# Designs tried in a protein design chat: VH-VL binders against q9h9l3. Part 167

Target 1, 176 residues: q9h9l3
Amino acid sequence: PRKMVAIDCEMVGTGPKGHVSSLARCSIVNYNGDVLYDEYILPPCHIVDYRTRWSGIRKQHMVNATPFKIARGQILKILTGKIVVGHAIHNDFKALQYFHPKSLTRDTSHIPPLNRKADCPENATMSLKHLTKKLLNRDIQVGKSGHSSVEDAQATMELYKLVEVEWEEHLARNPP
Key: E = the ipSAE of ESMFold2; O = the ipSAE of OpenDDE; V2 = 0.75 times the mean of E and O plus 0.25 times the DockQ between their complexes.

## First folded at step 10 (VH-VL)

Design i63 (framework fv_fezakinumab; at its last look DockQ between E and O 0.50; V2 from the best seeds 0.00; counts 0 for: pae E 4.6 > 2)
Fold by OpenDDE, second read of step 10:
Formats: C-alpha cells, sequence, structure tokens
Structure i63 (fold): chain C 176 residues (1-176), chain A 123 residues (1-123), chain B 111 residues (1-111)
C-alpha cells in the first residue's frame, strides 16, 4: 500500500481587493500525525489581506517565509506518489497550482460514509470543524488567533482513518 | 464561443528572440491556465510550459528553462511566450492552449487550442 | 524522445476498427494521471478528442473511445471513416518532469 499523508494550507488575499487566494502556509502530516512539513510561504504578489481570523497568518510570519516556488518544490516532493488526504483539498491543490492524481486523492469533504457516521446528509459538504467535533469530540479552529494548519491536517487524517477501510474498498470497486 | 487568437508567423535569425501572443476571448481569462506547446515540422507535440494568468506564476519544461519567458496582460486577456537565443531547431509551430486550474473545472485537458504561430529560425 | 510511447502509424479500411496504444511509465500514467487524446488533421491545430481516459467532448462521435489500464492507455476508433485520417496524440502528466507530456503521435491512414 502507498504511503498516506494529510495536507492543509492557509491562504492570504492578493490581487485586486485581495480576492486572489495565495498560499501562505502549508502543513503536511503522515499517517500517525507526525509533521513532515510546516512552513510559512511567501506569495509572489503583494499581500492585500492576511485573512488572519481564518488563516492565522500575520505580517510577521512573512518576514522569513519560504518563497512560493521553493516551497512548492518541497511540497511536491513530499506529495508525489502518495495518497493525499485533505478537506476540500481542491483548494489546496489549486493554491499550489498542482495536479495530484485523482486516484491518489482523498477529500474528507466528499466522503459519504464519513458524513453518515457523523449523522449528516451523505451528499452535504460539512466543515472540518463540525466533523471533528462530531466524530472525534475535539474542538479545532478555536479562538481568534486563526486556524492551525497542522491541527487541521492532523484532524483530517484522523477523520479519514475512521472510514479508511470502507472507503478504500469503495474506491477499489469504483475507481475515479 | 471560446477562442484563442495567436499572432502571425515570425522569421528570425539564430540568436534572436521571438515573442508570440495569444489573445483569449469567450471566457474568463484569469480562470484558466494557458499552456504553450510547439511542434517542429513533421514532428510531434512538445509541451513548453504554462502560466497562471490570475497570479502570473509560470512553470516551464526543463528543456526551456532559461530561454523561455511566459507573461500575460490581463487587461487585454493576452498571454505571451518569448523564446530567446533562438536556434534552427526552434523552428516550429507554437500553439497556445487552455486548461482548467483543477479537476473540478475543466481539468488539465487542453481545450481549445490556438491555430498556431509558425516561427522559422534560419540564417 | 517522447515520454509516452505510441506506434508511429496505424491503418485501416473504411468501416473497420483500429486501436492506438499509449504506453507510459510509473511516473505518469502508471502513477494514476489521466490520459487525454488529441486529433490533428493535416494542416490544423490539435483538437481534444478524449479527456480523462474515456470521456468525449461535445461534438466527438461515439465511435471514438478511450480506455486506461496500468501504465497504458488506448484509443479505439470504430466504423473508420476517411475523415479520420489524421495524427493522434496521447497526453498525460509526468511527476518526475513536473510537466505535461505527449506521446510521439500516431499517423492513422484510411486505406
Amino acid sequence: as target 1 above (176 residues)
Amino acid sequence: QVQLVQSGAEVKKPGASVKVSCKASGYTFTSYYMHWVRQAPGQGLEWVGWINPYSGDEFYAQKFRGRVTMTRDTSISTAYMELSRLRSDDTAVYYCARSGTYYYDSGPRFDPWGRGTLVTVSS
Amino acid sequence: QAVLTQPPSVSGAPGQRVTISCTGSSSDIGLGYDVHWYQQLPGTAPKLLIYDNSNRPSGVPDRFSGSKSGTSASLAITGLQAEDEADYYCQSYDSSLEGWVFGGGTQLTVL
């Protein structure tokens, strides 16, 4: 079986009115929740909105942030060939400007058995915060300091583990 | 209708530079990646690189790094590819082609393509 | 030179079925990346024919079909017509090169 990692990214606003989402932090954990990567990342464009209340990113974090192109290379090296677990992971991949194989992608925001386990509609998109509370009895993204991408990545991995066997069997029968 | 209109044919000498343009219409220019692909006479397709018109970030095939520069002007929905230090083996039809930003839009398939721009490099 | 391997040429008579193979490696098709196919008529730009292994864009006849298995993909054309004479290219993504790659192209001749 392939190695599995979970990823979570934080984005800041760039471009006109800060509407462009640019990668500002990326965290990657292994199957056990150990941190493999956690870096602040410097977007190539001027940051208009740090989105701190959500992203947890502040101006001080960008002082020694890793340039995007360099960070991207480091991240891709970790992700390549692995099953990548994330929540609404298309946002992370889009921010990375990266394409991961569909067959190696696990999006916890689109796993019906996970929603069912949480007594949610199977076809609904539930937040990571909600699922984590319901299924892991843990509060994440608490406070006003913003999200922790490490915490979110770890929670995502733990959630996936709850349905891993069932979902992997489903995917084996129904390849994307 | 989605269209990619490319600049006209170019004739260049070895060592010179060429800049090809690709004007997009019929869709939101910044919502899709723009790729450049070339085809030498009687040869196959060769991917050169891509640019994100939204952010301006570009990524090149290793073969062309150092010689190619991809840019865009969002105000006129136009992408540019500049190739420097031209050699005879750079003679090819250069295509621009659109793709999605991820699988949930139009994905990494190339559609549509421009009609191509012939660049001839000769002494 | 091309990362993906295609036969240089295939031929068939009108009404026949032909197949074009596309063989990759563990860093592209074999890694799980989807395959797309393009048709290039003489003197024209490539046109998307098949995307995501087996899907047809609007306007593409159902006599064109694609499949993928392991490190290889295949394009099948049934009911071959004279207008199908063209070059066909497969495409995927190579993680080791961090870029898109094409097959060498297959020239289809309708006899």
Scores: ipSAE 0.908, ipTM 0.945, lowest interface PAE 0.5, mean pLDDT 95
Fold by ESMFold2-Fast, scan of step 10:
Structure i63 (fold): chain C 176 residues (1-176), chain A 123 residues (1-123), chain B 111 residues (1-111)
Amino acid sequence: as target 1 above (176 residues)
Amino acid sequence: QVQLVQSGAEVKKPGASVKVSCKASGYTFTSYYMHWVRQAPGQGLEWVGWINPYSGDEFYAQKFRGRVTMTRDTSISTAYMELSRLRSDDTAVYYCARSGTYYYDSGPRFDPWGRGTLVTVSS
Amino acid sequence: QAVLTQPPSVSGAPGQRVTISCTGSSSDIGLGYDVHWYQQLPGTAPKLLIYDNSNRPSGVPDRFSGSKSGTSASLAITGLQAEDEADYYCQSYDSSLEGWVFGGGTQLTVL
């Protein structure tokens, strides 16, 4: 069987007016929710906006952060050849400048059965917070001090497990 | 509708630099990556690199790192590829091509392509 | 040199079927990356013919089809016509090179 991991990244704003999203933290968990990787990452560009309310990133986290190029190599070594689960995962892959195979990617923001279980429109993009509350009866991303990427990655894996059998059967019959 | 228009043919001496342009129209320029692919006479296709017009992020094939620079001007929806320290084996048609930035929607397939710009490097 | 392996040429008569193979490795097609196919008519730019292994863009006739298995992909052309005479290129992404890679191209001759 092919191994499965879940990923969640936090981004800060760089570039003009902080509009560019640059990787500042990455967490990866295994199928059981155990942490395989969790590091603060130093962007190669000047941070204009820490986006702390959402990212949880503060200037202090950058002091001993792993440089982007090194962190990227470590992360890709973990992801390569595995089924990777995430929520709106294309944003994480873009921040990593990484192209993971579509056949090995599971995006919990784009799984119609998951939305159906949450009584949401199948083609809507629902937030991780909403799906986790609705389906797991758990509050994540609470307060205004920023998200925990570990918590988000763990929640994402648990959400995928709710539809795993159904969705893997669908993908086997309808290969991407 | 969706169209990529490239600059005209160039003739350069070894050691010179060349800058090729690709003007996009008919879509949101910053929503897609722009790739550069070359083809030497009678040879196959070779990927050079991509640029994200939104962020300015660029990524190059190992073979071209240190010699190629990709830029864009969002005010005129134009991407540029500059290749320096030209050698005779850089003689090729250089194409720009559009791709999506993720698997959903457009995906990372190349569509459309520009008509190509012939760059001839001779002494 | 090309990273993906294609036969340099293939030929068929009008109305016949031909297939063009594209062989990769464990770092590209074998790792699960999708395969795209491009048609290049003489003197023109390549045109997207098949994407994501088996999907056709609008305007591409259904006599063109694609498939993928293991480390290889295949383009099938049925009901060959003279206007199909062209070069065909497969493309994928290679994780070890961190870039898009092409096959060496296959020249189709319709006799």
Scores: ipSAE 0.719, ipTM 0.881, lowest interface PAE 1.2, mean pLDDT 91
Fold by ESMFold2, look of step 11:
Structure i63 (fold): chain C 176 residues (1-176), chain A 123 residues (1-123), chain B 111 residues (1-111)
Amino acid sequence: as target 1 above (176 residues)
Amino acid sequence: QVQLVQSGAEVKKPGASVKVSCKASGYTFTSYYMHWVRQAPGQGLEWVGWINPYSGDEFYAQKFRGRVTMTRDTSISTAYMELSRLRSDDTAVYYCARSGTYYYDSGPRFDPWGRGTLVTVSS
Amino acid sequence: QAVLTQPPSVSGAPGQRVTISCTGSSSDIGLGYDVHWYQQLPGTAPKLLIYDNSNRPSGVPDRFSGSKSGTSASLAITGLQAEDEADYYCQSYDSSLEGWVFGGGTQLTVL
């Protein structure tokens, strides 16, 4: 039987002018919101821009961070064979250098029934913060300390649960 | 038109290195991955690895790790594959191929392919 | 020793239907990864024929079709024509190898 997890990642800037997004934190939660994985991750390249306002990543987090190759192996072992829920999840998979099957991927930024519940245009790309406030009456990503990937992954799972029955039935009829 | 133009055939001796180029046109070079796939005479297709032209990140099939290096020059939309310590069983046509997406697509397709570069390794 | 298994050859008469199988494992096709098919005419580079299991790129005749089930995929060619004589490869992604994987190829002969 397929199990479901939610993932969220925080990125820092690497490469020329810090424009490349590299993985620096990853959190994975199960269906009930329990944390399965939450690690700071050391990118294989020099960090040019910690992007702390959004990422919450500071130099101190990198001191004992898990090297990217090791962290990636741990994360992929958790994701393999599972339905993976995320928000704008293509960015997370890109940072992981990972291809997850389309049929096992759920992106809360692009689910028409979820937008409809939020009284948003069905084809709009909605932010996690907006959907979470509207549908869960919860403020996430608050303050200047950056995002919490645990908080964001938990919110993403709860959002998916609101439309899970309808959307899973839709996907069964309309395989991606 | 989307096009991949590869460098010409090479003849090399065992122990040497070869560097094959693949110039892309007709699309945004940094928005797609570039793969290398080889085909020995009379044999099937074998994936060598990819490069992400945007970040410069690379990923190689296990068989080629330690001998292959993939690079790119974004200013001329060109990808390169260098294979070192050549052996006679490296004789093959080496294709570059664009992959459809890096996002959450499973097993992205190769489209288009270059015409191939024959590398012959002989004493 | 291709990762995906294809029959080495298939033949058919003009106008007939042929199928080419592609069998993988629980870490590639069986895990839900899509299958793509390529046609390689003699002396040429491979060309995308079917993507994402069953989609045809523009310019590919509708007599080519694909399907996937379980750990296997199939390419069907109806109304077989002489110009269909080529090698055909399936391709997918394998999570255990973390890599793109091909079938060994199938030589189609039109009798």
Scores: ipSAE 0.286, ipTM 0.759, lowest interface PAE 4.6, mean pLDDT 90
ESMFold2 (binder alone), look of step 11: mean pLDDT 91; pTM 0.938
OpenDDE, look of step 11: ipSAE 0.906; ipTM 0.944

Design i64 (framework fv_fezakinumab; at its last look DockQ between E and O 0.17; V2 from the best seeds 0.00; counts 0 for: pae E 14.6 > 2, placed apart)
Fold by OpenDDE, second read of step 10:
Structure i64 (fold): chain C 176 residues (1-176), chain A 123 residues (1-123), chain B 111 residues (1-111)
Amino acid sequence: as target 1 above (176 residues)
Amino acid sequence: QVQLVQSGAEVKKPGASVKVSCKASGYTFTSYYMHWVRQAPGQGLEWVGWINPFSGDTFYAQKFRGRVTMTRDTSISTAYMELSRLRSDDTAVYYCARSGTYYYDSGPRFDPWGRGTLVTVSS
Amino acid sequence: QAVLTQPPSVSGAPGQRVTISCTGSSSDIGLGYDVHWYQQLPGTAPKLLIYDNSNRPSGVPDRFSGSKSGTSASLAITGLQAEDEADYYCQSYDSSLEGWVFGGGTQLTVL
């Protein structure tokens, strides 16, 4: 079996009126929750909106942030060939401007057995916060300091592990 | 109707630069990546690079890094590819082609293609 | 020179079935990236023929089909017609090159 990692990214607003979502932090953890990567990332364009309430990103975090292209290279090197777990992971990959193979992607926002376990409609899109509370009895994204991408990535991995066996069997029978 | 309209044929001397344009219509220009692919006479397709029209970020094939510059003007839904320090082996038809930004939005398949722009480099 | 390997040419008589192979590596098709196919008629731009291994865009006849297994993909054309004479290219993404790659192209001749 392939190695598995979980990823979570935080984005800031760039471009006109800050409507462009640019990668500002990326965290990657392994199957055990150990941090493999956690860096603040400097977008190529001027940041208009730090979106701190959600992203947890502040101006001070960008002082020594890793340039986007460099960070992207580092991140891709970690992800390549691995099963990548994330929540609404298409947002992370879009921010990275990256395509990961569909067969190696696990999106916890689109796993019916996970929703079922949480007594949610199987076809509904539930938040990471809700699923984590319901299934792990853990509070994440608490306070006004914004999200922790490390915490979110770890939670995502833990959630997936709850349904890993069932879902992997399903995917084996129904490859994307 | 989705269309990509490219600029006309170019004839250049070695060492010169060429800038090809690709005007998009019939879709939201900034919601899709724009790729450039070239084809030398009688040869196969070669990917040059892509640009994210939304952010302006570019990614080039290693072979062209340092010589190619991709830009866009969102106000007129137009992508540009400039190739500098031209040499004879740069003679090719250059295509622009659209792809999605992720799998839910057409993914990395190229559709549609422009009709191509012939760039001839000769002394 | 092309990263993906295709036979340079294939031929068939009208009504016959032909197949075009596309062989990649562990860093592209073998890594799990999907394969797309393009048809290029003489003097024209490439046209998307098959996407995501086996899907046909609107307007593409069902006599065109695609498949993928391991590090290889295949394009099959049944009921070969004269208008099918063209060049065919497979495409995928190569993680080692961090870019899209094409096969060398296959010239299909209808006898």
Scores: ipSAE 0.904, ipTM 0.945, lowest interface PAE 0.5, mean pLDDT 95
Fold by ESMFold2-Fast, scan of step 10:
Structure i64 (fold): chain C 176 residues (1-176), chain A 123 residues (1-123), chain B 111 residues (1-111)
Amino acid sequence: as target 1 above (176 residues)
Amino acid sequence: QVQLVQSGAEVKKPGASVKVSCKASGYTFTSYYMHWVRQAPGQGLEWVGWINPFSGDTFYAQKFRGRVTMTRDTSISTAYMELSRLRSDDTAVYYCARSGTYYYDSGPRFDPWGRGTLVTVSS
Amino acid sequence: QAVLTQPPSVSGAPGQRVTISCTGSSSDIGLGYDVHWYQQLPGTAPKLLIYDNSNRPSGVPDRFSGSKSGTSASLAITGLQAEDEADYYCQSYDSSLEGWVFGGGTQLTVL
């Protein structure tokens, strides 16, 4: 069987009006929730908007941050050949400029059985916070200081484990 | 109708640079990556790189790093590929091709392709 | 040399079946990346023929089919017709090169 990891990234705004999302932190956990990677990452472009309420990123985090090119190399070494779990994970892959195989990607925002267990419409895109509260009875992303990407990655892995057997069987019958 | 319209043929001397354009229509230009692929006469397809028209981010094949520059102009939905320090073995048809950025509905297959721009490098 | 290996040529008579192989490695097809196939008629740009291993775009007849197993993929053409005479290219993504890679192309001749 292939190893499985979960990822969550924090992005800051760069480019005109801060509309471009650039990677500023990445956390990766293993199947048991142990942290494999957690680094602040320095974007190659000027940061226009830290988006601190959501990202938790502040100027002080950039002082010792790993440059994007180096961080990307480290992250891709961890992800390559593994089943990667995330929530709205296409945003994380775009920020990494990375193409992970579809057959090895699991997006907890696009798993109908997970929504069904949460009493939500099967094809709706539900937030990680909502699914975690409903299915794990745990509050994440609490307060005004921004999100913890470690906490989010851990919650994402736990959510996937609730539907893992059912969803892997579905994917075997209906290859992506 | 989704279309990619490329600029006309170019003849250049060794050492010169060439800039090829690709004008997109029939879709949201910033929602898809634009790739460049070349084909030397009688030879196979060779990927050059991609640009994300939304951010302006680029990624180039290692063989072309230092000589290729990809840009875009969102106001006219046009992507550009500039290749510098041309050599005779850069003679090829250069294609632009669209790919998706999401794995769910529009993955990294190339569709559509432009009709190609022949670049001839000769002295 | 091309990263993915295809036979340089295949041939068949009208109505016959031909298959074109595409062999990769553990860093591309073997790593789980999908295979796409393109048809290039003489003097034209490539056209998407098969995507994500086995799916057909609208307008591509069901005579064309694709499959993938391990480090290899195959394109099958049944009921061969004169207008199928073209070059066929497979494509995938290679993690080691961090880029899209093509097969060397297969020239199909209809006898």
Scores: ipSAE 0.759, ipTM 0.897, lowest interface PAE 1.1, mean pLDDT 91
Fold by ESMFold2, look of step 11:
Order: sequence, then C-alpha cells, then structure tokens
Structure i64 (fold): chain C 176 residues (1-176), chain A 123 residues (1-123), chain B 111 residues (1-111)
Amino acid sequence: as target 1 above (176 residues)
Amino acid sequence: QVQLVQSGAEVKKPGASVKVSCKASGYTFTSYYMHWVRQAPGQGLEWVGWINPFSGDTFYAQKFRGRVTMTRDTSISTAYMELSRLRSDDTAVYYCARSGTYYYDSGPRFDPWGRGTLVTVSS
Amino acid sequence: QAVLTQPPSVSGAPGQRVTISCTGSSSDIGLGYDVHWYQQLPGTAPKLLIYDNSNRPSGVPDRFSGSKSGTSASLAITGLQAEDEADYYCQSYDSSLEGWVFGGGTQLTVL
C-alpha cells in the first residue's frame, strides 16, 4: 500500500521588492504525525523580506540553514512515490520548483467533503486555521510570531484523515 | 477545444527586441502554468521559462535571465514572452505550451503546444 | 542545451520495433522525476506522445509505449509505419539546473 505524508512550507521574500516567494522552511510528517523532516532552508538568492509575522523566519534561522539545492533533494527523496497531503499545496510545490503527480496529491483546501463536515460552503476555499478550529477544536497559528510548519503539517494530516476513506474512494471513481 | 494561438512570424535585426503572444482558449487560463520553449533551425527543444498566469510570478532558465521577460493579461487570456538584445543565434521557433495544474498535475508535462512563432534575427 | 542524452537517429523497416533511449542523471530522472515524450512531425509543433513515463494520451496508438528505470527512460514503437517518421524528444525536470530539460532529439527514419 502507498504511504502518505503531509507537507507544509514557510516562505520568505526574495527578488525585486521581495515579491518572489522562496522556500525557507519545510516540514514533513508521516501518517501518525511523526516528523520526518524539519529544516530551515537558505534560499539561493538574497532575502529581501523575511515575512516574519507570517513565516516565523528570522535571520538567526538562516545561519545554519540547509542550502536550497541540498534541502530540495532531501525533500524530494521523501516525497517520491508517496501520497502527499497539504493545504493550498500548489504554493509549496512552486517553492520547491517541483510538481508531484496529481494522482498522489491531496489538497485539504479543495476537498468538498471536508468543507461539508466543517459546515462550510462545499466549494469555498477555507483556511487551515479555520478548518482546524472547526473540525479538530485546535487553535493553530496563534499570535504574531509566525506559523509553525510542523504544527501546520500535523494539522493538515489530521484533517485529511477525517475524510480519507470517502475521498480516496471518490478519486478512484473519478481519476484526476 | 483547448487552443493556444500565437502571434505571427517576426524579422528583427541584431540588438532589437521581440515580443511574442500566446492566446489561450477552452480552459481556465489562470489555473495552468504557461511555458515557453524554443527550437533553432535543425536543432532540438530548449526550455526558456514559465509564468504563473494567476500570480504573474515567473521563472527563467539560467541561460535567458536578464534578456527574457514573461508577462500576461488575464482579461484576454494571453501570455507574452519578450526577448531583448537579440543575436543571430536567437533565430528559432518559439512555442508556448501549457503545463498541468498544481492540484492534480502528475508531473510537469506540456500539453497542448502553440503552433510556434518564427523569430528571424538577421542583418 | 540538451541535458538528457538521446541517440541522434534510429531506423527500422515497416512493421519492425525500434527503441529510443533517454539517459539522464541523479539530479533529474534519477531523482524520480517523470519522463514525458513528444513526437514532432516535420514543420509542426511537438505533440505529447507519452506522459508520466508510460501513459498514452487519448488518440495515441498502443504501439507506442514508454518505460523508466534508474537514470534512464525508453520509448518503444512497434509495428512501424511510414507516418512514424519524425523527431522524438524526451523531457523531464532537473533539480541542479532548476528547470525543465529535453533530450537532444532522435530522428526516426522508416526504411
């Protein structure tokens, strides 16, 4: 049977005016929520805007961060052959400069059964924070010190488990 | 059904710039990356870069950084590629090609392709 | 630049089988990225022929097949027909170059 992991990333601003989103932290957890990977990552170009209020990334984190090319290789080895769960996961894949097979990708921001379970409009795009509060009775992303990608990846996996059987059956009947 | 319609052939002198357009129809333009690939006469395919039509973010192959600019106009579902400081070895057919969505894309593949725009750089 | 290595040409008689190799490295095919194949008839745009290593899009005959192993991939064409005469390109992603990469192309001649 195919293994499943959840991923979450934090980005900083690079490029002109800091408008390019570059990977600065990535966390991967297994089905049970155990941390498989959690590294601060040094972008290949100068950081213009740490975006700390949302990213939680500070200059100190970059001192011993893993260079992007090395971190990307490590991350892709973990993802290969697995079902990868994320929230608005296209942003994480874009930051990794990678496209995971869609048949193996699960995006909790776009699962109608999950929205229905949260008593939200079926096709609405719901934030991870809101879904986690409604369905898991858990507050994540608290305060203004930034997100924790470990916390977010763990929450994402727990959310998917709530609809896993139904959604996997749906995808089997309706291949992407 | 799904179509990518490119602008017509261009003839340019060395040092000039060229801007090629690619109009998409039959799908949600902002849900798919648009790529540009070129092919010099008698030679193979060479990837130039991509644009995310939703965000406007771009990424260029290292060879073209500093000379290429990719833009789009979402109101008319059109992507653009501009190449500056043209030289004779930029003579090529320039293709646009769609890649799949983040949500359900199983690896980056290019489908469909535009028919190509021949850019000739000669004195 | 051609990052993936293909033979520059292959040939076969009608009805025969040919294979076209596509050899990459540990930073592309060897890292697990999928391989796609394109057919390009003279004077036309490339057409997707095989995706995700071995899948055929609708309208591609089952005499075209693909496989991937280690750092390389292969396109096989059985029951060769005159209309198969074209250039064939493999394509993947390379993490070291941070970009999509193509093979140098293989010119198929049907004798």
Scores: ipSAE 0.000, ipTM 0.484, lowest interface PAE 14.6, mean pLDDT 86
ESMFold2 (binder alone), look of step 11: mean pLDDT 91; pTM 0.932
OpenDDE, look of step 11: ipSAE 0.897; ipTM 0.942

